# Ledger of designs, part 1: VHH binders against Serine/threonine-protein phosphatase CPPED1 (CPPED1)

No score or structure here was measured in a lab: all are predicted.

Target 1, 314 residues: Serine/threonine-protein phosphatase CPPED1 (CPPED1), of Homo sapiens (Human) (q9brf8)
Amino acid sequence: MSAAEAGGVFHRARGRTLAAFPAEKESEWKGPFYFILGADPQFGLIKAWSTGDCDNGGDEWEQEIRLTEQAVQAINKLNPKPKFFVLCGDLIHAMPGKPWRTEQTEDLKRVLRAVDRAIPLVLVSGNHDIGNTPTAETVEEFCRTWGDDYFSFWVGGVLFLVLNSQFYENPSKCPSLKQAQDQWLDEQLSIARQRHCQHAIVFQHIPLFLESIDEDDDYYFNLSKSTRKKLADKFIHAGVKVVFSGHYHRNAGGTYQNLDMVVSSAIGCQLGRDPHGLRVVVVTAEKIVHRYYSLDELSEKGIEDDLMDLIKKK
Unless a header shows other numbers, all headers, positions and changes below count from the first letter of the chain; antibody chains aren't numbered by Kabat.
ipSAE, averaged over its two directions, is called F for ESMFold2-Fast, E for ESMFold2 and O for OpenDDE. V2 adds 0.75 times the mean of E and O to 0.25 times the DockQ between the complexes of E and O.
Where letters were taken out, [cut] stands.
The coordinates of atoms that the task and the answers printed are left out; those that the model quotes come from them. Centres of patches stay.

## First folded at step 1 (VHH)

Design a01 (framework vhh_8cml_1)
Fold by ESMFold2-Fast, scan of step 1:
Structure a01 (fold): chain B 314 residues (1-314), chain A 124 residues (1-124)
Amino acid sequence: as target 1 above (314 residues)
Amino acid sequence: EVQLVESGGGLVQPGGSLRLSCAASGRTFSSYAMGWFRQAPGQEREFVALISWSGGSTDYSDSAKGRFTISRDNAKNTVYLQMNSLKPEDTGVYFCAAKYRGYYSTHPSEYDYWGQGTQVTVSS
C-alpha cells in the first residue's frame, strides 16, 4: 500500500470538476483514445438476491470482491493504458443507513486502490449509493466518501458529464439539489455548444430507456417517459452522442435520433444472460465505438485488434 | 493478518458430543468469514461448516447438517463448533480457517489463514 487511505488514491471530483484532467490541457482534440466502463459492482447484491430480499444490505460479498479484483487486474494489464476507468453507479448494495454499508464501502475502496495510479477513476452515484429517494444527508455522505455526485471533465477535446440520475427518479426530499443540477447541466450543455466539443458523452446510473424512447415506464429500470424525452432532447440539441448507464444488470439500449443509449451489464450480480464484464469505449474524431467484454475475455485476450487499430489510426 | 488456535478436541464414544473452539488473534477478526474443515489420514481436507463474518449466515456439509452447529463471539474473537451425535466417520483432525470478508466458501483452497488443527476421535 502506497496511499495512507483508499480515498487518497482516487482522483475525487471536487468543485464540479475532475482535477486529473485539467481543462487547459484537455480542451483540444488529442484523440483517438479509449476508456473502460464498468457498472454495478454492487458488493452484497449476490447474497441479497439469493435470499429473495434485496432490501437487506447483503451480509456477504466475496464473489463481488473477486470479480472486481479481476476487472482491476485486467484493466491494469492493458497497453496502451485507458484514459480512465468509469464505474456507472451502484458501487455497493447496502443503501444509506443499512447494515454492511460501511464494510462494503471499505472493501470496495481497498479493491479500487489497486487500480494503476496513471488511470483516473470516475465514480457515478447509483440508487444504492444515495437512496432511491435521495436526501441532502445521503448526497453529502456520497460526496464525502467518493467525490461529487455530478461533475464535468474534458479529455482530448471531448466533454464528459456525470449526472446524479436519482434527482430525475425522485427529487421529493431534495428539490433544491435537483434544481441546482438542472441549472448546472444547462450551463454545461451551453458550454458544449459554444466550444464546439469533438463529442459530448454522458454517464448516469439510470438508463433513459432500455430499448426505445417511446417504451412504457418500467417504474424502476428506466426514467419516466416525460423525463427521458426532455433529457434526450436537451442532449441531442447540445451534441451529446452517447449516454452510458448501468442499473439494469443486462446489456441493453437503443438509438433515438442521433443519441445512443447504452446500458452496460454488471461487474457484480447478473440479472440476465450476460457474463460479468466491462465495456471498452473507443473515441475517434468521427465516431464512438464500444464493445462489452466478459472479465475472462478481457483478462485472457485483452482488447481485440479491430478496436485497437482505431486507436492507432493517424 | 489472523492467527488461529483450535482447542476442545478429544476422544468420545459414538453418540457423544464435543465443542471445538478457535481463538483468533488480530485486529480485524470481525472482518473474516470462518470455516471448520476436517482431514482423515491419507485424505484431503473436507468442508464441515462455515459462518459469515457477521454471524448472520451459516452453512454445513451434508454429513454435518442437523448434528453440528457453528457459532461465533466477535467480542471474544472466537468461533465454535458444537458437535452432537458423533459418529466414527467424524474422526479426523479439525482445522479452523479464516477467509477475508465476503461470501462463504466450501473450498479449502479459498481460505487465507489456517490453525494447526485439533484431533477428534470417535471410538468405543
Scores: ipSAE 0.000, ipTM 0.152, lowest interface PAE 16.2, mean pLDDT 86

Design a02 (framework vhh_8cml_1)
Fold by ESMFold2-Fast, scan of step 1:
Structure a02 (fold): chain B 314 residues (1-314), chain A 122 residues (1-122)
Amino acid sequence: as target 1 above (314 residues)
Amino acid sequence: EVQLVESGGGLVQPGGSLRLSCAASGFTFSRYAMGWFRQAPGQEREFVALISRSGGSTDYSDSAKGRFTISRDNAKNTVYLQMNSLKPEDTGVYFCAAGKWYSLRTSAYDYWGQGTQVTVSS
């Protein structure tokens, strides 16, 4: 795929913003609305996982293509259309430099080109997209391929923050990039407080926690206790209501004070008992309501009336 | 009979190195992910390092990253933990574990060794 195809088919985040939602047009409450969240399409993981070698880039991913195509088709059928479709990281399985990475990337871009033009894509980096230990080179590759690794955008008075959580996991090879995100995040959280946003919502690949803020370090699926507490406190102080993540390939989460941690299960490979699915997130003036749907449920029945009724209330 | 037998533990000074081995028998070793866990006196068993069935994927605890290397030899049914730059905080009983799934959680492991003592003392 060419740069012209990438730029013409879907808009990438650039300059730490998303052009599909210019701040000057979206800063006032214009809800209620909803968006769709998916995570971990992770082309290649089903095969790699089945062989017990997840460092293998996965030489087969036809099932992930079909699952992601089903997800796109389900989203395209929704009425009214969702405001955006966010993918919470691990877009492909092959890590930087690994076999099949280019082919997996090209196939995912082809599938995502089928998303309705009226539904902007919001892409979050995961560890497989940038590496468990990111470098300036792996970050630059991601930004060239998919858009900025962290950015903010406004929709109807709600501030959305996309973070590169790999800087929180291991910034040892790119400490200046981590410091830049920290500074930018503090500025965005200050803006959220100053502008009295209706809600502030965070997307990042790695969950703060899976069940509780005080849970033990998992060393892979959650951020370290010191890091998660520092981030959670910053979010709470700024009025962030929810953090959405992937990475765990299972539905999970909990609440710390008035901050919800929501871990969404995968479009691709499942590691628990959840079906392949998508999360519907409804944003009202008072609250954020969400529900996980299997791909089959969403494809066959759409969104349940109780959630859709929330969207009809001004 | 399933057995996991650890060896290579001992007393070492801070900054020293040890190489732990775990010999497996009684199951199809190549079909199991292998992990190393440790337990200090009065503490819960904690994750140290993990290796996939083929040896292609590895993960480490934050305390082990950059100092420890896990490896395996499926022909010899053995998993290894090379421990460098040892610190007093690394002191504990080190357990080898076999699980069907690549997991950092102790509950995911089906078979456990008896453990080998590692003591890092100044």
Scores: ipSAE 0.000, ipTM 0.127, lowest interface PAE 18.0, mean pLDDT 88

Design a03 (framework vhh_8cml_1)
Fold by ESMFold2-Fast, scan of step 1:
Structure a03 (fold): chain B 314 residues (1-314), chain A 125 residues (1-125)
Amino acid sequence: as target 1 above (314 residues)
Amino acid sequence: EVQLVESGGGLVQPGGSLRLSCAASGRTFSKYAMGWFRQAPGQEREFVALITWSGGYTDYSDSAKGRFTISRDNAKNTVYLQMNSLKPEDTGVYFCAAKLPYGSYSLTEKDFDYWGQGTQVTVSS
């Protein structure tokens, strides 16, 4: 591989897996580790939201570039390095076929190339990446650009599942693709049960819920009550401990039985009172501990000692 | 389940005024862009007015500009269309429609996700 190719290579998921983590070396518990989670860099949304006009896809995104560059710089400075950096969907604002989509995509690729090569990228699709109602064409475009829309990988005995949550929201234009993900997910959850994984963790763009499993349908920010209950029950039966999502541009979540729903606020446009930020997630043998950091906090002070001490304890 | 219910239609003389209301039931439409469309017998539905979820942006068809005003009350989950200087050509069934935020705001029927049953507006002497 040439130096230029090596410098420009992303850790793209292919064949429903992530080659950066060889399964043979990652299937057994190797002790505590951590990863970094971001959501909704969504280049173009700050301008689009401020004007109330999202039709053009947002014609300015310099602030989102600066914020995402700050995030990458903060991550690159961490010691020890995180195991991976996951982005929980809405990579860009412009919907498929809309103005500025290509330019937003190329700018995000450029920013993400600056991530330390030793830190794999895990990319999750959001509604702006593939459409509120995905099609075979929009899914194929995403997969060519960023990698598979759903896949699994192992890190130190922990199973990670990345799901395309738009199939749960509205599969009406691609029912066969939705069925394929459903079958694949059932197989992965069976593997989690059979192998007695240390933990199983899910990443998807749309939250199951924002506060409670029994909350009313929001019709945008949460999955429908019937859908979220079916998914939550499948996850609980398989031993999934936590689902991480974006989409809401605010920190939120709750617990249903033994399943945590964690909604992380945005790197880009904020819709609540949270600062632009990243979530630090520490995985121990017994539990998953996480904390949201503003970009400024993480850049200036790094990760607090109480979280880092968990990694030192085996 | 989400429902949009229009009201305020009726018979009015040319030059008169009418205020249409659209009440949303279900959880909330504060996150949705809201639009008004109209349809005369035997014609396609045509765009009349749009208001974004925040109320910070509005748009109107050329025939509605300067005569109609769209507004919303998110606390009541209601959108309004104030129609002034009505003409016989404004006669038709007026539909309230809602579409998801942050998506494409095309001004065509196909971009709206939820629709009311309509309210009849008749402008005649």
Scores: ipSAE 0.000, ipTM 0.175, lowest interface PAE 15.7, mean pLDDT 86

Design a04 (framework vhh_8cml_1)
Fold by ESMFold2-Fast, scan of step 1:
Structure a04 (fold): chain B 314 residues (1-314), chain A 123 residues (1-123)
Amino acid sequence: as target 1 above (314 residues)
Amino acid sequence: EVQLVESGGGLVQPGGSLRLSCAASGFTFSSYAMGWFRQAPGQEREFVALISGSGRSTDYSDSAKGRFTISRDNAKNTVYLQMNSLKPEDTGVYFCAARPYFESYRTSKYDYWGQGTQVTVSS
């Protein structure tokens, strides 16, 4: 299935916006809501990890299909329905040009088509989706397949920003595209301030940091110290409250001044001690509250009453 | 008037067990997530365990997993920490803390804190 034929089923971002949430209708606070965040379904990684060679495209991903289907079924059962379901990058494991990429992509599209049409899907690019060193060609491929790599949307007076963090990691083959995102981001942060948004929230695949702003460079799982400090300062000065990321396949994060860095563990392959899971994020007028659920917990018990009660409060 | 009062601390031999209790008053206990933290001499406070308001969800530090169990009795406004297989490095003042909801312990703030109870693991 071509990108044009598939475009109607994912509420894909186009023109740096998401049509499911028209800005004219979403510019003012409408009361508390919640959304679901998943990361790294990364079809193929469990097999690649088990072989000790994560550079192969992973020739088996049936377990990731079942886990992602469980996640979709759990989300579809929630009442009230979440405002959207965001996937924070590494949709599939096979890098651009690698074996199994097309098959992994088509299987993920099939699984994601089962998401309730009332729940918009928000897709964030990861390094496996676009390449560790993105090019104009890999960016264009992603945008044809999944929608825009960076965009903004509003929900009830809250600004959401989706960023392509690969431009922060290594823009050497696409410096003009990196510059375009930088300019666009500065414009969006200015809009957040001018419109007195209730909150501004950022989604990007690579975490700013895993535990602390001053931590050493990991050279893979976190952005470089120079880059993370520049971005964090921009976010703080614009009033961004939280950055959500994947990439690390473990729950992690910390706080720098008034900015929370939240790293969510994976739907797919786990690299730490966390269960396969999803993060429930509740947005109130005063604060953003979140909690990681195993897929089994969310499927069997739904969202805990203390979180759901926040949505009912005036 | 909000109060959190810890009890159950003491001196125990390595490999022993202790059960800590925290009695809460002055707030709607079942609406609050409850955590345990500890502080060793000359160190910063570290997270030990967290339980959601309903008791459905728990979270533990790596050092506590498999050895400690957090539980609560909402009818008695009390949270407990059952500590088994105690080690000398578990020595410290143990604090009970309350927050309105269960969220990431690393980025979250606690509204209320107890005074602490001393746990000493020594031969």
Scores: ipSAE 0.000, ipTM 0.194, lowest interface PAE 17.6, mean pLDDT 87

Design a05 (framework vhh_8cml_1)
Fold by ESMFold2-Fast, scan of step 1:
Structure a05 (fold): chain B 314 residues (1-314), chain A 118 residues (1-118)
Amino acid sequence: as target 1 above (314 residues)
Amino acid sequence: EVQLVESGGGLVQPGGSLRLSCAASGRTFSTYAMGWFRQAPGQEREFVALISRTGGSTDYSDSAKGRFTISRDNAKNTVYLQMNSLKPEDTGVYFCAKGYYRFSYDYWGQGTQVTVSS
């Protein structure tokens, strides 16, 4: 059923997989390659932030539409084409049940339909997409609209894991769904070890940490210290090299042992001093190299030659 | 080195209102989120409300939603909990904290007693 419904721009994840990347064709190293990562288009936040009330859904989002259209146009112009475009959560600003949610969702769908059909779209859930405290109902709504909230896929010998990080933040209203993800994740990490994947890469909306594994709990922008350490240790044991996240609306991150935590700033509303932008991620046999580009830089100059030269290596 | 001091608790009749305050020491208050948690005698601690470092994001327990409002004043190093339509079930010691309910263990305040009784 996931293969039949994986057609179209979104290539919706179904049955915990992406049909756009069949495992039987993607299990062996076929790199190097690159992909584009964006985060937090979050239609509605610029207006909500400007009014000082970020919980009301925001009643204007024309600027986020223009920024996201610029991002799509920049991606579509890239040569060679990126292997996929991942959006690391907070697709829209309006929380489940809030005003403007339907309108924000339909506008984002319209913008994303303009992504080149050769570039699969990978969608990660954020707190605004399923709620700070998710329920079975809000998870089901997300899955109907965008596809599975957690899933895995293979590209050229590399395992990609998409996680619903809201289960790590507050599972109190859906403990059985959190347990199901935990069990599934342990199985996927076991498969990564067993198959000796070239790399394993994780996408989740909430960062493990913003600067250091031992940093204080922020209680919004990072996962709790106990939770982040348990997840980081699981990732390190399975050979995961990097976790990519959004949520913070600023570029941030650090390294814990052999695991990189990379927090990417927003396509939409900026909460720091970074420009609206996208992250270019190059995957080679030996390493993962990435760089944040403003939308203007990527549109005008494309990807710098030092990154593109990595893709030319066998 | 951060100290949190809760105040504003007291005895109130059902349907009444109270405003709790939490004053933080130090110069880093604007860099972290703040929450309110409560504990009744013989019960587990439970989450009440949370506010982001800037005040731009808030979250509430189901029992608090629509009745309580969390706010902060970063210039005064203070977080507030405005409690309206109080019920006997709201009785407990209220703690100012960095954390979320049953999964957080980092509470820096001594708490303030709220009693809702006729």
Scores: ipSAE 0.000, ipTM 0.203, lowest interface PAE 11.6, mean pLDDT 86

Design a06 (framework vhh_8cml_1)
Fold by ESMFold2-Fast, scan of step 1:
Formats: C-alpha cells, sequence, structure tokens
Structure a06 (fold): chain B 314 residues (1-314), chain A 121 residues (1-121)
C-alpha cells in the first residue's frame, strides 16, 4: 500500500520520484501550465521570534495555522487548478528532538489534508525539518513523515529537481548521504542535457544567493560562495533556468548568467516587509514567469489576467 | 537564564599566547553559532572570529587570520579562542557572543561580560 493509501493523504515522493507524475506521460512538452509555490509555514516561529526564545520549538502557532489554511483555501479556488503546490522547506519550527515538534507536525498534516486531491503536494526539506546539521536519523524521520528529501519529477516536458540543501550547508554528520545526493544530482543533470527538456527547474530550501553570485557568505541565509558557484555552474551547464528557495522570509534573488535565483517570502513568519504570501509560477515553452501574491490578494482576486493569458497561449 | 562567561584573559608579553574560553548555559548551545569580538582602547567593538554550530565553518578578521584559532566543544557548551603571536595591538576586552544567523557584523542574541587581554612588556 502506498503512503497515500496506508496512512497519509499526501502523495509522498518515493524511490526518488513522484508517482503523481509518471515520467512516461510527462516527459514531452505539454505546456503551458502553472504551479503554486509557498515557503516557511514554519508553525511555531511567529511566537518563538516575538519572544526571542527560538530554542523553544514555539509553544503557540495558531496564527500560522490560520495563514496556511488561508493559503490552502486560495489555492483550492483557482481555475484552472495548478499542476502542483510546492512548499520550499521549514514546514515546522521545532527542530528534530525539540518540544512541540510532534504537535506542530500533526497540525500541519491536518491543514494540508484540505488541499484538493487533484493538486499534488511537493514537499522540500528545510533546516528546521531535518536540523542545521542533519544526521541519518533526522533525514530518515523526514522521509517517513513527508517523503523523500531529494527527488525528481517531470510535468509536461519540464524536469523538476528537489534538493536537500542541508547537505550543502553542513554534511559533517552524514557525509555518505551528501555524496549520494551529489551522484544522483549529476545523473539528473545529465538526463536534462540528454533529453533536451523544455526547462529544468530546481527547488531547494537554502538560496544559492540573495542578490548576486559574488556576494559575501551570510553563513545562514545563503550557501557558501564556493558551494553556490559550484552548484550554479552545474545548473547552467545542464540548462537549469531557475532555482526557487525559501529560508530568508523575504522576497529576494538575482540572475547569474542565464540562471535565475528566486527567493520566495514566507506563508508564516515574515522577517522583512513582504506580506504573507504565495508565488504563482507560469511555465511556457519560451519562458518562466512568476509573481508573488499576498494571501489576501490571491484569496480575494485570484491570479491576474496577464499571467493567466500566458497559459491560454498554447 | 542565559549566561556566557569568558575566562583566560590576562597580561602577556608580545609574541606570547593565551587561550580564551566561554562557557555557555541557559540555551541549546549546539543550535547557535559562536563569535569572539574585542574592544580595543579608544575603539568600537570589532569582529575577531566566528564558528558554526557544528564547527564545520570558521571565519576570521584580517588581523586574526593565521594567528588565532576558534574552536568549540558542544558536549561542554564551550567555545575557545587560541591566540598565538600576540601583539600590543591585540590588547582589549574580548567578548563571547551567540547568534542563530552567523552574522559577522549583525545582531547577536547573547553577549558575555568580557575578559581583559593585555599585551605589554
Amino acid sequence: as target 1 above (314 residues)
Amino acid sequence: EVQLVESGGGLVQPGGSLRLSCAASGFTFSNYAMGWFRQAPGQEREFVALIRWSGGSTDYSDSAKGRFTISRDNAKNTVYLQMNSLKPEDTGVYFCAATRYLYKSGSYDYWGQGTQVTVSS
């Protein structure tokens, strides 16, 4: 029995793929289409941040529940339905082994069960989901709860790669797992080149950079300069056009050569001036167009006609 | 209650060595990056060294590179600064600081009271 049948309503990634998108049906261009991206619902962070006690897993998260429910309701109302809803990490605030982790996880599962079953959920791990320094145990816990930490899937001729960016941040306690992802990624990027995919798109929690490839190491919000340059060069060589990330709790990003780095602000706790929101991403044969919407904007008005018209230009 | 308590400061001759320690309590030490800062006579506090939560990444000021080594022992909730080839210009109060975000010049969540280092003949 699959994870959706056995005990979960989510189509979990297994065997480094998503059963919701069979490769044999999805490997050829069938666009245009769109998907919705959210990041950092991070149940518990608003309270933890406001009190300055981020070692506590956050003992209150009712506001994050309401915000995430609003996000789900907005997505469910969209017509046509998005191809999938991706959450770019930091699903909950409580780190592995911390108080409130189990309760935050069960509440998020309850909220996410309300997502229309016709809209597959794509889950990306963040540092709070597996630890700043992941272990085999914290990765295994994530995979049991949410599905594989890294995987690929095809939609309408577009290759999507989900990466565990914590292996790039600090693999010191799980070097074999980091090496396995590196090998797998090289294989996936080779497939992207060989199959001449319409686009290749990457989802990972930690941004390569916040503004430019040559920016200084932040040591938290961006990957180290050596690591991000190595990854960016690999992505560019394989024809990856966009990397989408969360983690920064602000909208940010830039372009390096032909690679766009898009940092999406949070559904949950905001650290900048952006509203709580979701990113609408439209994929056409020629280009990828995206726009950040506040939860209120998307709930009240839906997606603007200029973006929806791109989907009608089949 | 959060505490950072520095020790190991003192008077040393030019070319000498000191090892500073900072004992942390009241928070989950392994979730925090640890930094050392100093305040020289007549100057503002400046960054000296930084170490990530697992010890996997370190950074140093230009004046500290090659002479100072930052390390940590998460089992003991302690961060260290090994200072070699000390110069009179290294004189100052040395502060331990903890942050979630590893900022060199950003906001630190917790600060110690400091320990005096004097390099003089």
Scores: ipSAE 0.000, ipTM 0.145, lowest interface PAE 16.9, mean pLDDT 87

Design a07 (framework vhh_8cml_1)
Fold by ESMFold2-Fast, scan of step 1:
Structure a07 (fold): chain B 314 residues (1-314), chain A 121 residues (1-121)
Amino acid sequence: as target 1 above (314 residues)
Amino acid sequence: EVQLVESGGGLVQPGGSLRLSCAASGSTFSRYAMGWFRQAPGQEREFVALISYSGSRTDYSDSAKGRFTISRDNAKNTVYLQMNSLKPEDTGVYFCAAHYTPWGKYEYDYWGQGTQVTVSS
């Protein structure tokens, strides 16, 4: 780590926790509150997608810089300030070892440095950040650059879990790391049950599913049917209300029993018809309410009154 | 757009092996899952194998499981099908196809012309 990075440019997760939210102060219900979720700024993908070579590291990303700067400016203007800003993976496009990775990383760090220091950053790993088939080396690189790949934190009586979903996709080169996350996750879910948390919320890059639990395997955008069912069952038994993901570059999702799967569209490259945007997530004692906003809409109009009234306990 | 050209077919004895190659031209190879299909004389095309655009996921027909291996080299814009323990029932024209599954489109948009595989009994 550099001295400048050690100076707290980001609220990096360390030791499987996030220091910005000390558990001792955050274990009791102190809501309602809201946070902002973005996904897939993925610097380099717009150019790579346009050329048809998405395994290229993408040699231009000026549009993604402008879009992410617009997102940061919109977030910084919100009143009251959101509790945190979470990025649900694929921070950059260039895979480990690919050209342009270092330059994309430094540009994203520069853009994220402009986020109001009162708003902690929560960073989730995506396949482009850690590799489609992660290794101990790619995990270690991510952790040095951005912070822990999986961790938990509490905000106002709500448990948040950040998972490295690449271990669920293909753990073949790091089975011991996958096993460690599984054991840790079981412990966190047990804590959620024991403490009777107000809500438990999961962030992971790859969606469990795009529309329904029984949908066919997509072989890329959703977790395999056996894996998604095992995870969904664990989440439901622990009282997890919602899983938020990126990866699909489109808004999508569905509900399985009492678990919501919410797939958020991208700040960066769009693969569907959604605008570049951010998701506003409001947490009340009774429910979690969310809405996707285009960057232009959020910049021009802010958050709609019906959501803001929930934040004011009305 | 993608143009696909298959090669590596031929005549082989039962129990033998063949490696098929599919070379893609055009700038869209890395966006697509790649599949292999085959068509026996007088029959409809059937699925053989699929590989995701990144190579992290593969799928096989029941007849291909344990005998065939699909792989890809994105730097060379090529997908491969290694066929072992070939049987007379494997005889047919083998087609490479570009499949949209990794990008949320559940159809094969581009097909090669095919390469003939004949397994003599």
Scores: ipSAE 0.000, ipTM 0.212, lowest interface PAE 12.8, mean pLDDT 86

Design a08 (framework vhh_8cml_1)
Fold by ESMFold2-Fast, scan of step 1:
Structure a08 (fold): chain B 314 residues (1-314), chain A 125 residues (1-125)
Amino acid sequence: as target 1 above (314 residues)
Amino acid sequence: EVQLVESGGGLVQPGGSLRLSCAASGRTFSYYAMGWFRQAPGQEREFVALISKSGGSTDYSDSAKGRFTISRDNAKNTVYLQMNSLKPEDTGVYFCAAVRTYTYKSGNRYEYDYWGQGTQVTVSS
């Protein structure tokens, strides 16, 4: 089935755009507003991690279903409603061709269909969604299932860029697709400069860095030093203020030349000491303010008044 | 993919020294932290030493501290364990392991991706 038929209520990106936010309606500042960011629901990882075999598809994911359902319920209760809910990659654990991938995908689709229809979903690809070394086939599978792997959209004068960071990690099996994203990105960053957007914000699965731009290569959780510096410099030159990522399953990040790198911990499996959670991101004319909430905190207490007061034009 | 081959084991008298080597195949060696583990007959495999991907940090079991030194040569795709002041209690099969630093769970074991076949160390007269 087509992407539209497969997802029903999903706001699938197509043609490198997101139809829920047409540029003609969203190009001028109409903030402040907020959105919700989650990362790594990664159905299957909790069981795979517990068995010591993270290369299998994980044969149980009921806990990830419950956690993601709790996240959706918390988001649906928020007033005013967030502008969108972004998932920063690793939607499921089973890599392309691995056992349980189809079942994990269908269960996640079912859970995400419960998101309030007034709240668009923004889906970012992760390494488990398209492979550590993507191919044309794995990218095409992702696009059929979830929508475009990279695209842009506007909300209230703010440009959002969704990037396929696996092309930066290892493009060896699809160099032409990597080149196409690079050309597209340069065009989008030029548009950001020409239109004098209020802010430009990037979503990608793999962090540029975990603590600092000059940190050693991790070979998995951060982009290589040469690659992260080239991307960071492009972002800074275009006026990008923040990059949001997942992948690390811990809260992390730092700042390089006024570019913030924000690594958000997981809805699903935790690899550090953070609770399962969501990040609330408030966008004002002057600044971007964010805070990580455990699922329990957000479900029970909602968003704290100090963040919500920023939306009231103080 | 990485394959690990240990060497340098043997019979040594108490107070003696041995240097173990672990040769790794291929391009992925620098991706992994490298560890040494040992196992006595009928016992669980126990941690001995770990070295980070860059070699900038090391960790040792309490029994190894001050006697053993782990090092690596990324140009030669090799990790070493220099063992001094050997005791009969150090007897066992010594295994090299390739470990992702950020996949370690706190507690009783490392999450490990690849293991060698081991090399026998016997400390006896």
Scores: ipSAE 0.000, ipTM 0.142, lowest interface PAE 16.9, mean pLDDT 85

